VHH binders against p49116. Designs and how they scored, part 24

Target 1, 238 residues: p49116
Amino acid sequence: EGPLLSDTHVTFKLTMPSPMPEYLNVHYICESASRLLFLSMHWARSIPAFQALGQDCNTSLVRACWNELFTLGLAQCAQVMSLSTILAAIVNHLQNSIQEDKLSGDRIKQVMEHIWKLQEFCNSMAKLDIDGYEYAYLKAIVLFSPDHPGLTSTSQIEKFQEKAQMELQDYVQKTYSEDTYRLARILVRLPALRLMSSNITEELFFTGLIGNVSIDSIIPYILKMETAEYNGQITGAS

## First folded at step 16 (VHH)

Design mm9
Fold by OpenDDE, fold request of step 23:
Order: structure tokens, then sequence, then C-alpha cells
Structure mm9 (fold): chain B 238 residues (1-238), chain A 119 residues (1-119)
């Protein structure tokens, strides 16, 4: 039996909208985020093990973990995205909303904390200097999480997750053999992903583009979208 | 195809220095951590040092810590090992290595470069 992932799954290249505007407007942020989301979903879709689960199960998995995958994608693509700048822009836009008294104090706190958590997570990943291989398998571990409610084929999902964990462990152990804590340092970051609200993420990154449509509702469409359509969108936007 | 080509080995006196190079091709170099290993005569393979994709993290075997420095140039797809204060026990065939998902559970190795440290 072969590995869970292939070499092609290590590559994760996000193409940003061009040109970058002087002022990062909501549209630019949403477009950037959407591209990352699509990339992440199509990445998952390209995994044979994911395909083997069937359409209903794989859709349920993505619905359960899209925020974690997206967040890992943010961390991985933080430099290319100029994530700090994007987050700053988001904060600025929020300040406008605050001035308009559209948000409660509690909500403002929640949103700001979320932004802080995102930034901290990405910073922590950068400090660990996570590579493409490690990101790929971390995403796989997150994707094939059997502990989400309502999932079918949980035994199979668990097997895939274990396989991902084993392969990642092998990689880390061989690359950094006398650092027995490297793997733990990496894996201990995963719980932070589940502390992040998918609703807040959606509000921050997708409200301007998707409107009243939820990420949850569009996931099936994204997963069915042809790669050619996605590529066409990228080329058309550049 | 993944290729790793080591160079820079040679004969050196104890206390001397060498810098090894490893030219990598056939894969996206900056997506992967890299490591150096060595194999002394009559001994098994030994891990020497590892480096993350952007050099933000390095690790060393206890036997070489403080004497060896691993580095990389992603623009050149090259891995380096600076070896200072070499000892006779450092005599070995040195190889650079990594692996991709497709190679699991095996690593890619080069042919190695011989380092011989004389007393």
Amino acid sequence: as target 1 above (238 residues)
Amino acid sequence: DVQLVESGGGLVQAGGSLRLSCAASGFTFDDYGMYWGRQAPGKGREWVSGISWSSGYTAYASSVKGRFTISRDNAKNTLYLQMNNLKPEDTALYYCATHTPGSYPHDYWGQGTQVTVSS
C-alpha cells in the first residue's frame, strides 16, 4: 500500500489577485480568501483517500474542517498573502463598523480575539518553520479527523488519519532524528485551530464576496467545480 | 527524478575544516527539510544534522554539536555542511538526504562524499 499523499500534494501555491490595490478593500480580501479556500478544497479533493470516502462523506469532512484547512492555508501562505497587511485592513474595516454602532461590545471583543488568534497561530507556525511536507500532512490529519459529529465511515477516516500521522512522524524523525520533540511541537499547534470560530472567519474574509451564502452551503459546489474552471478564474483575474 | 549530489569531501588533518555541498534536483527543494547523514567504516548510518526548509530550524547530533553547521541556499538548491574541528572519528562517507511522500518509507540519498580525518 502506498503513501496517503503524493508529491503533488506537497505543492501548495496560492496565486494572489493582481494588481494589489493601494488600499486593501473588502473585495480584494474576499477574492484572496476565496482563492485560498478553493485551493484548499481542491487540494483535499485531489487526495485518493479522500475520493475513496465518497461524495457524501467527503463533503461532510470538508464542512467539518474547512476552517482549520483554511487557517493552515493562511499560515502556509502568510508571506505571499501579506497576511499581516490583510488582517490590519480587516481591523480597519471593522473600526468603521464599530463607529457605525453595528456591533456589540461583546462581538467586537470576539472578533478582535479571533484576529489575534489567527495572527498568533500563523506566527507560531512561522517560528516552527513548517515546511510544505509538514503542512501537507498536517492538513491531512485535520481533514481526516474522525471525531466530528455526524460522520460516516469513521473507521476508514481514522485509518487515513493514522496513516498521515505515521508518515509525518517518519519524516520528522528521519530529518531531525535527535530532536525527539519536533513532532510534538508541531502537533501541539493543532488544537489552536479548533478554538477558532468558523463563523467569525467567514465574516472576516468572505462577507463581501459571498453575501448571504454560507461557506457550508457552497462547499459541495466547490468540490464539484472543475479544475479548469478554477484555473480560468485565476488567469482571468490576473 | 530526485537527485542529490554531494561534494567537498577529502582528506584533512585533525582539527581541520571542510565544507560539504549537496546539489539537489528533481523536486521542489524549498518544500522540504534536508538532513546530512554519515556512514563510518564498519558502522551503520548515522544522522548528523537536519535543517528546515527556510533554515529557521536546525538540529545536530550530540557528537557534532558546536563543530558542524548545516545551512542551505534555496535559490541554488544546495545544502551545506560546514565541519570545523574535525576529529578522526568524523571519518565517514557523508550523504545528504530527504524524502517525498511518494518515496515513503524510503529516503533519497546521494552517492556521498568521503571525509577522511587523519590523526
Scores: ipSAE 0.932, ipTM 0.978, lowest interface PAE 0.4, mean pLDDT 93
Fold by OpenDDE, last read:
Order: C-alpha cells, then structure tokens, then sequence
Structure mm9 (fold): chain B 238 residues (1-238), chain A 119 residues (1-119)
C-alpha cells in the first residue's frame, strides 16, 4: 500500500494579499486569514484518503478540525504572514472595542489569552523547526481524528490517522535517528490546538468578512468551490 | 526526479579534515530535513547527522559528535558535512539522503563519496 500523502501535499504555499498596507486593517487580516483557511481546506480535499470517506464524512471532519488546521497553518506560514504583526494589529483593533466598553473584563481576558496561546503555539513550533513534511503529516493526524462526536466511518478514519502517524514516525526516525524524542516533542504540541476556541479564532480573524455567517456553515461550500473562486466568495471582489 | 550528488571525499591522514557537499534537485529542498549516512566496507549503513529544513535543529551520531558539523544552504540546494579530526574508523562511503512521501518506505540517496582516513 502506498503512502497517505504525496509529494504535492508537502507543499503548502500561502500567497499574501498585495500590496501590504502600512497599517494592517481588518480587511487585510481577514483576507489573509481567509486565504489560509481555503488553502488548508483545499489541501485536505486533495488527499485521496479524504476523498474516499465521502462528502458527508469529509464535511464533518473539516467542521470538527478546521480551527486546528488553521492554527497549524498559522504556525507554518508565520514568517510569510508576519504573524506577530498581524496579532499585534488585532490587539490594536481590539483596543477600540475595549475603549468603547463593548466587552466585559472576562471576555477581554479570554480573547487576550487566546491571542497569547496562538503566539505561544506558533513560537513553540518555530523552535522545533518543523518542516513541510512534518507539518503535512501533523495536519493529516489532526484531520483524520476519529474522536470527534457524530462521525461516521470512524474505523477507517482511525486507520488513516495511524497511517499518518507511522509515516511521520518513519520520516523522523530516518532523518534524526539518534534523537529518539523528536517525534514526541512534535506530537505533544497537538493538545494545545484543542484548547483553542474556534469561536474566538473566528471572531479575531473572520468577523470583518463573513459577518454573521459561521465558518461551519460555509465549509461545505469551500470544499466544493474551485481554488480560484475563494477570493470572490469571501471579499465579494473578483 | 529526485537527485542527490555527493562530493568532497578523498584520502586524508588521521587528524585531518574534509568538507563534503551534496547537491540536491528534483524536490523542494527547504520542505525537508536532510541527513548524512555512511557505509564502511563490510558493514551496514549508519546514520551520521541530520539537519532540519531551516537549520534550526541538528543531530549527530555519538561517534561523530564534536567533530562533524552538518549545515545547509537552501538557496543553493546544498547540504554540507564538515568533518574535523578524522579517524581511521571514519573511513566509509558517505551519502546524503532524504525522504519524501513518494519514496515511502525508502529514502533517496546519491552514489556517495568515498572518505578514506589513513593512520
């Protein structure tokens, strides 16, 4: 049996909106985030194992893990995105809401903690110097998680996840043979993803584009659209 | 097609130094970790050193730690191995290698470059 992923799945190239403004406005942030989201979901749909699960199961999987995939994407594309700058800009925009007393103290704390967790996660991944291969298989492990409620074909999903884990293990073991703990150091980062609120992520990165429309509600459409169509769907501009 | 071409080997006296190079092509070099291996006559392949995509992490076999340095230049698609204080037991065919999903369960490696250390 062949590998879960192909060489093309290792490539994960995000193209940022151009030109980059001097001041990162909400639109730029949302556009950047949307591109990453679409890239992540289209990456998933290009996997043969993913396709084999069927449309309903595929949609359910992506709904369950889109925040995790997105966050891994943030980490992987942190440099290209200038993620620290984006997060700082988000904080600055949040200050406007704070000044207007639109948020409770508890909510402010939650949002700020979320931003901190995102930054910390990305920093931790950067310290490990995770490569494209490792990111691809980490995403696969996250994608093919059988432990989400309401999933069908859980046995098959589990098999795909195991396959991803085995292939990642093989890669790490061959590349860094006498470092027997690298795989563990990588995998122990994954729990942090599930502690992050998808709602807060959506609020921080997508509120300016989709308004009252949830990411969950548009996932089926994203999975069906052509790659070149996502800009028009989110920004309304073609 | 993935190609790896090693160079820089030769004959040196014990205590000498060599710098090996590996020219990579046919894949996105900076998406992958790389490693050096070696094979002495009559022995199996052994891992020597590995390096992450951006050089942020390196690992070495116990037998070469402190003497060998792995590095890479992603702009040149080249992997390097600086070998100092060479010993006769370092005599081997040195090869660079990587693993892509398409190569599973095998690795890509070149023809190797011969390193011979005389006593």
Amino acid sequence: as target 1 above (238 residues)
Amino acid sequence: DVQLVESGGGLVQAGGSLRLSCAASGFTFDDYGMYWGRQAPGKGREWVSGISWSSGYTAYASSVKGRFTISRDNAKNTLYLQMNNLKPEDTALYYCATHTPGSYPHDYWGQGTQVTVSS
Scores: ipSAE 0.932, ipTM 0.978, lowest interface PAE 0.4, mean pLDDT 93
Fold by ESMFold2, fold request of step 23:
Structure mm9 (fold): chain B 238 residues (1-238), chain A 119 residues (1-119)
Amino acid sequence: as target 1 above (238 residues)
Amino acid sequence: DVQLVESGGGLVQAGGSLRLSCAASGFTFDDYGMYWGRQAPGKGREWVSGISWSSGYTAYASSVKGRFTISRDNAKNTLYLQMNNLKPEDTALYYCATHTPGSYPHDYWGQGTQVTVSS
C-alpha cells in the first residue's frame, strides 16, 4: 500500500533550552534530555502502523525500546545538543563524587564504561554520515521489534519491521547503488543499542526528576498526552 | 511540490569539462542523500554518483570514478556534478534524484540536462 513512514517522520528537530548556561548544570541537562525524550515519543506515536497496534501493545513496545530510541536520538542530535560537552560535565561530577565518597567505585566504573560506549556509538554514526531518512528507518526497525518478551500481535509487528528494513534497503541502494556495503555497515551498529543500560541512561540524563522516577513508569502517561501538551514539553513552553 | 531542475549541460569536446547543477525545492534537502543518474540513447537509467546529507560520504560508478566529483551546498539547496576528462561514452541525459517516503515506490527526479561529448 504506502510507505511505513511519511516525510514528516524523517524530520527530527530538537530545540535546546535558551540561554545555554556558562557552566552546564543538572537542570539544563535534564531539560535537554526531556525534550529529546518527548520528541522521540511523539515521533513514535505519530506513526500510523504504531497506532494500528492498539494502546496496550503501544505501551509494551515503547517500554521495551525507549532507551534504544533515545540513544538513536542522542546520536542524531549530538551536534545540536553539544553532547560531548554534556558528557564531559557528567564525568567531572563523577570525579567529585569519588572525592566525596558518594558513589561506589564499581558503579562509577559501570557509568564510565557506558559513557565510552555511547561516545563510540555516536562517533560511528557520524562517520557513516547517517541522514534523516536512515535514522527514521533505523528507529522504526528498533521500535517494531517482535522478539521482546510479553508482546501481543508479534506477527503484525514483524511485518512492520520487515517493511521498514525493505524501505531502508531500497533507499540505500538507490542513493549509493555501487556501494554494496553501506546497508550492512549501518545495520551492524544496531546491536550496540541493546547493550546500553536504561538505568544508567536515567542516571546520566534524568536525575532532575523528583525521586529519580523511572522512565518506564511514565510511558503510559506520555503516550496518552494531547498533542498541544507534547509540543509544550518538547519546547519547554507553557 | 517537489521540484528538481538540472542545468549546465551542453556540447563539449572529448577531454573537456562541464559542471552540472540541480536546484531542489519542495522538500527538506538536508534530510536526504542525493544522487545523479544518466540515460544514454536507447539505454536504461544508470546510477552515476551519490552524496550523503552533509557530504561526509560520496560514492561513484566505476565508469566515472576519478573524473567526476559530486558536491552539494545545503544553504542553497543545490547539488553539483563536476565532470572532467569527458569521453564520448559519457553522452547522456543527466538527472538528479532523491528518494523520500513521499516518492514511494519511485524516486523524485528532474527532466534532466543533455550532455553531448564529441570526439
Scores: ipSAE 0.810, ipTM 0.934, lowest interface PAE 0.8, mean pLDDT 89

## First folded at step 17 (VHH)

Design ha13
Fold by ESMFold2, look of step 18:
Structure ha13 (fold): chain B 238 residues (1-238), chain A 119 residues (1-119)
Amino acid sequence: as target 1 above (238 residues)
Amino acid sequence: DVQLVESGGGLVQAGGSLRLSCAASGFRFEDYGMYWGRQAPGKGREWVSGISGDSSYTAYASSVEGRFTISRDNAKNTLYLQMNNLKPEDTALYYCATYEYSGRPEDYWGQGTQVTVSS
């Protein structure tokens, strides 16, 4: 077999809705997040090893890891998305909800903690100056995780994850040859992704989705949707 | 219209070989991963083997690894399954499958071809 990823898998170009409104609103945030989700799912679909596992396994893998892929995408695209501005707008809205007693204090604390963990994760990735190859392999490592409950074909998934880890190691050692600990510093960031709640991610970024459907329910549709169909249905709206 | 037509099934003695074919039409074959599944009488469907669109990756169920080989010929829009060292437990209706072009959540499946392995 050849390399798990090629240069086509390193390209990860997010296109934002334009123009950015003077005041951020739920529609702009949800459309921006939906574009990132679509890009992340279609990135996964483009990987030959993923294609070889069949639809049931593909859907199960993405359902298990979509939040981790999405969070890596947020970190990778934080500047293009103006993520700091989006999170600040969400925090201001939450502070207004406290003043109006619309949401429990425990729930608001959970959401604020999640926002701070997300900001910390994105800042740590920026501080490490994670490049596009490293992001691509990190995404492959979280995608091919064999330890999620309910997965079938776990031996095949484990083989692919090990290959992603080996190719990341080879890349880092070749490209950053004088930084002996770079691989270790990168890999220790991954456990933070498991601390991110998919339910809170949906509340922060996807409450304005038409019909308010869960991400789990739309994953099979996104995986089968051609890019041209998505662009015609999603990016044509404003 | 997506169409998948399996062929090559039959009756074979244990230890024998068969080569299944799946003729595909109605979509850009090379753009999609393909796979084989099987269903024995009274049992649910079992994924058997898959292959990426460009053939660079293959995967196999543990029950068939080392005995079955999946391949495809994108110039002929055809998927293959070479089955060697067949066992009676391989007896099943064999289907090829792919993602549906219109974005529906179900895979497209062929009609199937029967493989019967005698003891």
Scores: ipSAE 0.368, ipTM 0.750, lowest interface PAE 3.3, mean pLDDT 84
Fold by OpenDDE, look of step 18:
Structure ha13 (fold): chain B 238 residues (1-238), chain A 119 residues (1-119)
Amino acid sequence: as target 1 above (238 residues)
Amino acid sequence: DVQLVESGGGLVQAGGSLRLSCAASGFRFEDYGMYWGRQAPGKGREWVSGISGDSSYTAYASSVEGRFTISRDNAKNTLYLQMNNLKPEDTALYYCATYEYSGRPEDYWGQGTQVTVSS
């Protein structure tokens, strides 16, 4: 078998909606988030190992880890997305909701904490100066996680994850030979992804788009969307 | 339209071998991963094995790993499943599948070929 990832899988280019509005409204945020989500899923689809697992397993994997993949994508694309501005806008919108008494105090706290966690994670990744290869392998490790409940073919998934980890190790040793503990430093960031609520992420980034429909429910559709069509279809312009 | 036609099934003794084929048409075969599934009597659909578009990666269910080998010939638009050391529990309707087309969450799969392994 060849490498799990090739150079083609390192490329992760997000195209933002244009033009960027002066005021980041819910639609812009949702559109941006959707593009990232679709890009992430299409990235997964491009991995031969992922293709080999079949649709049922693929769907289950993505359902289990879409929030983590999305978050890694946010971190990776933070500059292109102007993530800080987006998050500020989200907070602003949240404040408006607070003023209108639409949220409980507990919910507000949860949401704000989630935003904080997201910001901290992205900042931590930026501080580590994670490169495209490392992001690709981290996403692969997240994608091929065998420990999610309800998964089939966990043995095969585990093998793929191990391969991703090994390739990452090799890459880091080769590229950052002077930094003996770099691998450990970047891998230790992964647990933070599990602390983030997919529900809150969905609410923050996708509520204006999907309404009462869950990301979980649309994942099978997204995975089957053509690369050239996914942006228009999911935003209501089919 | 996407069409998948399975063949090669039959009755075989335990320990025997079969080679299944799946003829694909209606899409760019080499661009998509393919997989075999099976459905045993009284059971649901079960994923058996998959292969990437370029054949660089294969995957197997634990129950068939080491006994089954998936392969493909993109020039012939054909998917294969070599099944060795067959067991009675391998008895099922075997079908090939893909999710090539967009718009629907369901897979495309053929009518299947029956594999029966006698003890």
Scores: ipSAE 0.579, ipTM 0.834, lowest interface PAE 0.7, mean pLDDT 90

Design hb6
Fold by OpenDDE, fold request of step 23:
Structure hb6 (fold): chain B 238 residues (1-238), chain A 119 residues (1-119)
Amino acid sequence: as target 1 above (238 residues)
Amino acid sequence: EVQLVESGGGLVQPGGSLRLSCAASGFRFEDYGMYWVRQAPGKGLEWVSFISWDSKYTLYPDSVKGRFTISRDNAKNTLYLQMNSLRPEDTAVYYCATHWLGSSPEDSRGQGTLVTVSS
C-alpha cells in the first residue's frame, strides 16, 4: 500500500475571526474552538485510510480521540490562535463565574489543572519545534489508536497506526538526521494527551452547544457533513 | 448588544414549505457560525441546523436532513432556513442562535418565529 499520509495532509491552516477583539468573550472562544474542531475532523476525513474503516468505525474512533486531536490542533495552531490569551480569558471567565453552589472546590481544581495541562502541553510542543509533517503524523497516530474500548476493526486501526509511526520515523530520520533522539522526544509527549478530560475540554471551549448536544453526539454529523466546496451548495440567499 | 430577529414563520399544511429569516446585529456576523434551533410545546430546545462562518460547513440532524437548508448572506447580516416537506412534528418556535456570549447560561437568540404545521 501507499503512504498513509500525503503532503495534502500536512496543511493545517486555521482561520481565526479577525480582527481579534480586545476582550475575548465566550463567543469568540467558542467560535475559534468550533473552527478548530471542524478543521480537525475534516482533516481526518481527508485520509483515505480513515475512510476505509467505514462510517461506524470512523465515528467510534473520532469519539474516542477527538479531544486528543483537538488538543494537538491547539498546539499546532497556538500562535495563530493566541492560545495563551484564550486560556487566560477562559480562566478569567471561570473566576468570574465561580459560584460555591455550582462548582465544588474539587471541580474547580480539576478544571484549573486541565487548563494548566493544556497550556503545558502546547508549550512543550512549541519547545520541540514540531513541524507540520510531524503534527500530521502525530495526529494520525492519535487518530488510529486501537486501544480505545468498543472499537471495531482494531487490527486494521493498528496497522494504520503503525504506518503512521513508521512514516513519522522515516520523516524524522530523514529531516532531522542530526538529532537521533528527536522521534523519542516527540512520542514521549503523546501520553500527556490521555491525561486530559474530554468533558472538561468541552466545557471550556464549547459552551455554545445547545440543549443536550454534545461533541460526542455531533461527531457523526460532522463526519457525514457535506461541504459547499464539494456539493456546490449555494450559500448566498437571494 | 447582540440582536437576532427571526421572521417568516406561519401556518402551513403538511408537505408545505417556509423560509425563515434572521436579521443579525450587534456583532460581526460574518465571523461566526450560526444556528437554527426550535422548541416545540413542552419540549426542550433542539438544534435543527448549523452553518459555519464561511458557509463551508453545514450540519443537520437526521430529523430535518434533506428537508431543511441553512444559508446565510453575510452582506445582509441575515441567516436563512429553507424548510421543505414540513411535518406536524416540525411545529415549534424557531430561533436563530449564536454561541453563548459572556457568562450567560443562555445561547444568544431572538424572540423566535412560530411555525405551525397543521392540516
Scores: ipSAE 0.742, ipTM 0.875, lowest interface PAE 0.7, mean pLDDT 90
Fold by OpenDDE, look of step 17:
Structure hb6 (fold): chain B 238 residues (1-238), chain A 119 residues (1-119)
Amino acid sequence: as target 1 above (238 residues)
Amino acid sequence: EVQLVESGGGLVQPGGSLRLSCAASGFRFEDYGMYWVRQAPGKGLEWVSFISWDSKYTLYPDSVKGRFTISRDNAKNTLYLQMNSLRPEDTAVYYCATHWLGSSPEDSRGQGTLVTVSS
């Protein structure tokens, strides 16, 4: 009956490994990405509406949208992460770090285009000066997307998405009352997230995962993990 | 150079317990998540457990959940795996591991320690 998100859901603080190495290696990149991924997943878990959908539906939703959530997280944490530096490092290691075999010209093009799209998206978000509340609502809108194939409880998911949209609208109207088109400018950025390949994102940021582990395969375990201390931090319950 | 040295393996009966240790060096251990993985005879590498740099996150597959506990002591650069209620199917060489370092095409892991569960 209450709001979809509370002030506790606005906090999204990523801690990076310190100090940053002189040369960004795959280890540093993967660790940084992993931290962001876990932060994003636990953020989702902290939402009561998300919990209400049940474990199976939750898993399906996150599997469908983790790349979008991750990308929004990259945008939000771009400065703290020194994302431009990370992306530059990835480009520099492209031939050696993405695949063990030599990449085809077409594959190189695809990867480079993906990096470009990612950078442009993050830059566009920075130009809009998106604040923490707006990011939280955007992530909620992305999370509660009913249009992914194979989802159950789509009606309920849609309701949550609408609620997220309405709360965002109210927030923007209240906070940015002089900018009548801000909401529209923000929402039109969301389609760009759907154009980004989850596979390429995984290859770029998670190449160092143990064995043949995929993000898709670990998502159920992340959603089930015990996080007593972390949950307290997110929910404000000390 | 990254070095990982596993220890604590051995022969145990079903239902028994073991505690594995991994001594890490050559990198800032306290800044990185760590893994335990295992390889059974004739099988591929299997992920067994994960712990984040700050120990706030621990992750287990269903196969070991409730039986295995991962922990770490950053001051000692040591990773631990407490294994309880061991089963024959847990028989494997166990490795501690971290993500690739830029120069390695493979996961960084040590020589491993053999765990044999047999009656």
Scores: ipSAE 0.725, ipTM 0.868, lowest interface PAE 0.7, mean pLDDT 90
Fold by OpenDDE, look of step 18:
Structure hb6 (fold): chain B 238 residues (1-238), chain A 119 residues (1-119)
Amino acid sequence: as target 1 above (238 residues)
Amino acid sequence: EVQLVESGGGLVQPGGSLRLSCAASGFRFEDYGMYWVRQAPGKGLEWVSFISWDSKYTLYPDSVKGRFTISRDNAKNTLYLQMNSLRPEDTAVYYCATHWLGSSPEDSRGQGTLVTVSS
């Protein structure tokens, strides 16, 4: 069998709405987030191993890990997105829109902690200077996680995850030969993704998306959509 | 202020076709994904189509897939919905929509246009 990922899977180019407004409103944030979500899911679809699992398994996998994929995408695209500015805008919006009668103090705390965790994760990834190959493999590892409940073909999923891990290891060894512990440092970041709430992420970035349809409910349709010229966006030279 | 004005609704027979239009203003239309939603009598809102800002991808629920086609003309700030093979269950008020602006957690949509499919 050939490699799990090819060079075509390394490119991950997000196009932002232009120009960036002086005031980042919810409309801008949601559009930006939606683009990233679609990009992430189309990226997954482009992987032959993912296609081989079948529609039902694919849907289950993405439902289970979309938040993690999205978060890795945020980290990877943090500069292009001006993520810090977006997060600040979200916080400001929350302060203006969240009423005491709508959200409990505990919920507010949870949301703020989530934003903090997201920022810290992205900062940590930036500090590690993760490159496009490493992000691709990390996303693959996250995508092919066999430990989610209700999955079918768990043995095959595990094999794909192992393959992703091995290819990442080989890449890191080859590219960063003098940094003996780079692989370990990178992989140690993954647990942080599991601590993040998909519900809160959805509330922050996807409120009002497609008539207030949940990401969970829309995933099957995204995975079934016809891909026209999207390959150009994925394979485009960064 | 975001303004959306739907048009093109009417009475059609089962199996007929109809094309809806939505004129958008008050925001950079070309930068944003758009979608159509509908509300049948006594039912909640249902999304029926989505199109990205650059028209590179479209999304349909199974209920309308193969029958409805969403498109856009960014130069005209107009969203379209071509509806073919219409069914009585497609009877609804149709709205074009985008993400909400400001502090409201609701989608921005117009007054809608009524589509009635009846023999």
Scores: ipSAE 0.735, ipTM 0.871, lowest interface PAE 0.7, mean pLDDT 90
Fold by ESMFold2, look of step 17:
Structure hb6 (fold): chain B 238 residues (1-238), chain A 119 residues (1-119)
Amino acid sequence: as target 1 above (238 residues)
Amino acid sequence: EVQLVESGGGLVQPGGSLRLSCAASGFRFEDYGMYWVRQAPGKGLEWVSFISWDSKYTLYPDSVKGRFTISRDNAKNTLYLQMNSLRPEDTAVYYCATHWLGSSPEDSRGQGTLVTVSS
């Protein structure tokens, strides 16, 4: 049948709040992260294979993998977001708890180790110079992961993942024909995504969400969100 | 320095409509996503709508989807909530809010406007 992804799924344009404040704050960080999350969810929803799985399966898939998609988005948009500056600002905020009694320090250590892992992942992706097509296929491989517990259409999900892997392979072979091992180097980076804690990602990037709302709890609503760009295209020329 | 001022609440019969407004100042309103949240007497906060900075995305919980419409006018620094087909369970103080802007959750929302839906 047709390709899993089209050229429209390669476009991933993140717009940052402007101007960047002289002193980064939770409000700016949460807005920036929210924009990336919505862009990532909009991207996933637009894939015909994802649409074909149905709402309950879609919700289960995204609940299982949103943190991995978000982390790939951070790596892809690290320069546009000034991610290193954001992470440095988060570290500075965490350092303020050093002045308190040492009894409160264990969570800070855990969060700092997560920040280090995140930075190392983003650095490894930057060293490989991953392009937009490669990121799109990597996100599809992560999205269509059949090995998460609680999924119902795992055979079909696995077929979509295999298709994403084959399309990535074809792209890399044609575009980077002189680099025989590029595909392998790219794919071995994916296990690091499983080291990322969704709870800590929420603490780092989403502490500004109102109502103590977890990302897991709002995913069904994000997947059903109204999108003006989609609606506008339907009413235009055909 | 951030100020969010809600208005437009009142008493309305079931099935009626009401339009809430929120005037924002002290930050770049056009760069930030905005929320409506509500608190019924003796209950916790419940989000009822979200709109992205550019109005591209809007989110609603199932309890209000199809009945409530969030919108914004970035030129006027104003957020709106159109509430239709109101039900008694919609009775609450309604707040407009943004992401955390200060040292307290109260700094990210206004004082609220009361909506009462009863016969």
Scores: ipSAE 0.585, ipTM 0.816, lowest interface PAE 1.7, mean pLDDT 84
Fold by ESMFold2, fold request of step 23:
Order: structure tokens, then sequence, then C-alpha cells
Structure hb6 (fold): chain B 238 residues (1-238), chain A 119 residues (1-119)
């Protein structure tokens, strides 16, 4: 009983490194992307339904969907992040890599196709003027997907996804009552998320992570991350 | 130019404690997440801890969680690692680091400080 998400789960405020550097670099891009990833994981683990599934199920769900959540976050925060500028800088870097013979032609084609798909997804979401409530429900729908292999508690996950779908439907019908097709237009954007490659996302945004770690390998640690609200205000030498 | 200078390493007995410091300059330290990594002889780099730019999030691998505490003082451009209950397997050169800046991992970390844990 009760709604799946509260108003606190609609707030999704990304703070960027400031100021934006004169020349975009891996350092800035990786920090910006890391902030979005942590914000997305903090959002997911704060949901009571997610907490109810238990730690092993939580890890399996997030490993399966982190790239979809991240991509939704990119679309939602595209203006705050200046995403178009970041992607343009990455494209310029890739073209320099061709001139310097640093990457294979097949890899560059694959990466450019991914960038194009990402830009089109973000543009389509902006064109629909997706609001914060709609993004929150869409994130919940992709988070509670029972279709991923290896999941336990799939019946409960299905129930949570159905609840997210119902809440999105109710919100759209109440808030956009004159737009009969809005829900359908929103939902048909979701399959594009499955076309996004997690390993290319890592190359585009997370190459700067130390230790050559994959996001998949650090998910258990991110879900257990300590948050400063518990630590309170205390500073000083011993 | 990014510069990171580690200090505080030394010889310590098992069960002992040590506090590492890292002085940062050449970039806006307060805007970037920071790491401690270590390298034992003959091994690759191992991530030891991470702290977000605003200290809101800290992460530890299971090998050090509960024993090590990362912190930062953005006003002093300084990163810290409090190491308690030290074990012989913690023996390594410890580096502070930020996200990779160049084509080489060495460009994003300092020279390191040696921690030796032995009887």
Amino acid sequence: as target 1 above (238 residues)
Amino acid sequence: EVQLVESGGGLVQPGGSLRLSCAASGFRFEDYGMYWVRQAPGKGLEWVSFISWDSKYTLYPDSVKGRFTISRDNAKNTLYLQMNSLRPEDTAVYYCATHWLGSSPEDSRGQGTLVTVSS
C-alpha cells in the first residue's frame, strides 16, 4: 500500500564541477559522469521497494540496469551537464585518434554509432518535454525490470514495475489530460535504452576511473557507499 | 600542473595505526573526487578508498572496510587516510590520485609513500 515513489524521489539535482574548463578533458568528464552515477545509485537505493528486495537482489538489478538509469539521467540532466558540448568534445577526440592511428576503424564506427543513438534519445526526450515526475517513474520502470537473467524474487519485482507503470499512467492522465497519446509516446522511447552499450558508456564517460575497473565490478561497493548525513559535522586534528 | 605529494608512511607493527596525508595543487581540488590506491611489490595498483568532491560519499573495498577511513579538507587542499588495525598484507606504496588526466596512470597520482607492516 501507498505510492511507490514519494516527492523526495522526484528531486534529482546534479551539481557540476564549476567552472567548466576551457578545454574539456577526461578529468572533467569522468567527474561529471561519476556525480551522475552516484546520484542515480543514491536515488535507487533510497526507494523503500528497492530496499525491501534485499542486498543480493539489489546488486543483480543494478548490474543489469545501471546503463539504462545512467542514460535516463543523461537525458534528464542534459542541459545542466552541457551534454551536447561534452559529446562534441568526445567526437573531436575520436577524430584526432583516427589522425594519430590510435584506434581501429571498427571500434571508432561502433563508438560513433553509440554517440549518435545517445544524442537522438536525449533529443527525443527533450522534444517530448519529459518532466521530473515522468523521469522518476521511467527510472523505476527500468529499475524494476523482471526480464533480466539470474534475478530472484521476480514476482515481487514485477509487482513493483506494474505499480510504477500505474503511477506513471495516473500522473500523465491527471497532469496532461488534453494529450491523449502522451503516455504512449513516452513509453515507446524505452526500448532505445536497451540499444545502449554499457562498455561503450564506460569508454565515453568512465575511462578516467583508476584501476581499470568496470562499473559492473564496483556496483556492490557503490550500493554500500557511506553517506555523509550519518557522519555529522566533526572536523579537527587528533 | 597537477601535483600530489603523499606523506606519513613508515614502518609499523601489525595492529598499529598510521595516518597518510596528500597535499594537492595545480587543479581545483574541491571539485574532484579523490582516491587512495596502493601497489604491493610485484603487483598492480589496487584501489583502497574513494571520497567524492563534497565528502558525501565514501567507498572502500572489503579488504580495508572498517579499518581505513578516507577524509578531505577542501580548505587545505589535503586528502587523508587513517589506517587502523594494520596487517602485513597492507604493506605497499600508497598513492593519492584523482581521475586519469593523461594517457598514463602516473600522470594522475603522486610519487607515493611507503607503508611497511612487519613484526
Scores: ipSAE 0.676, ipTM 0.851, lowest interface PAE 1.2, mean pLDDT 86

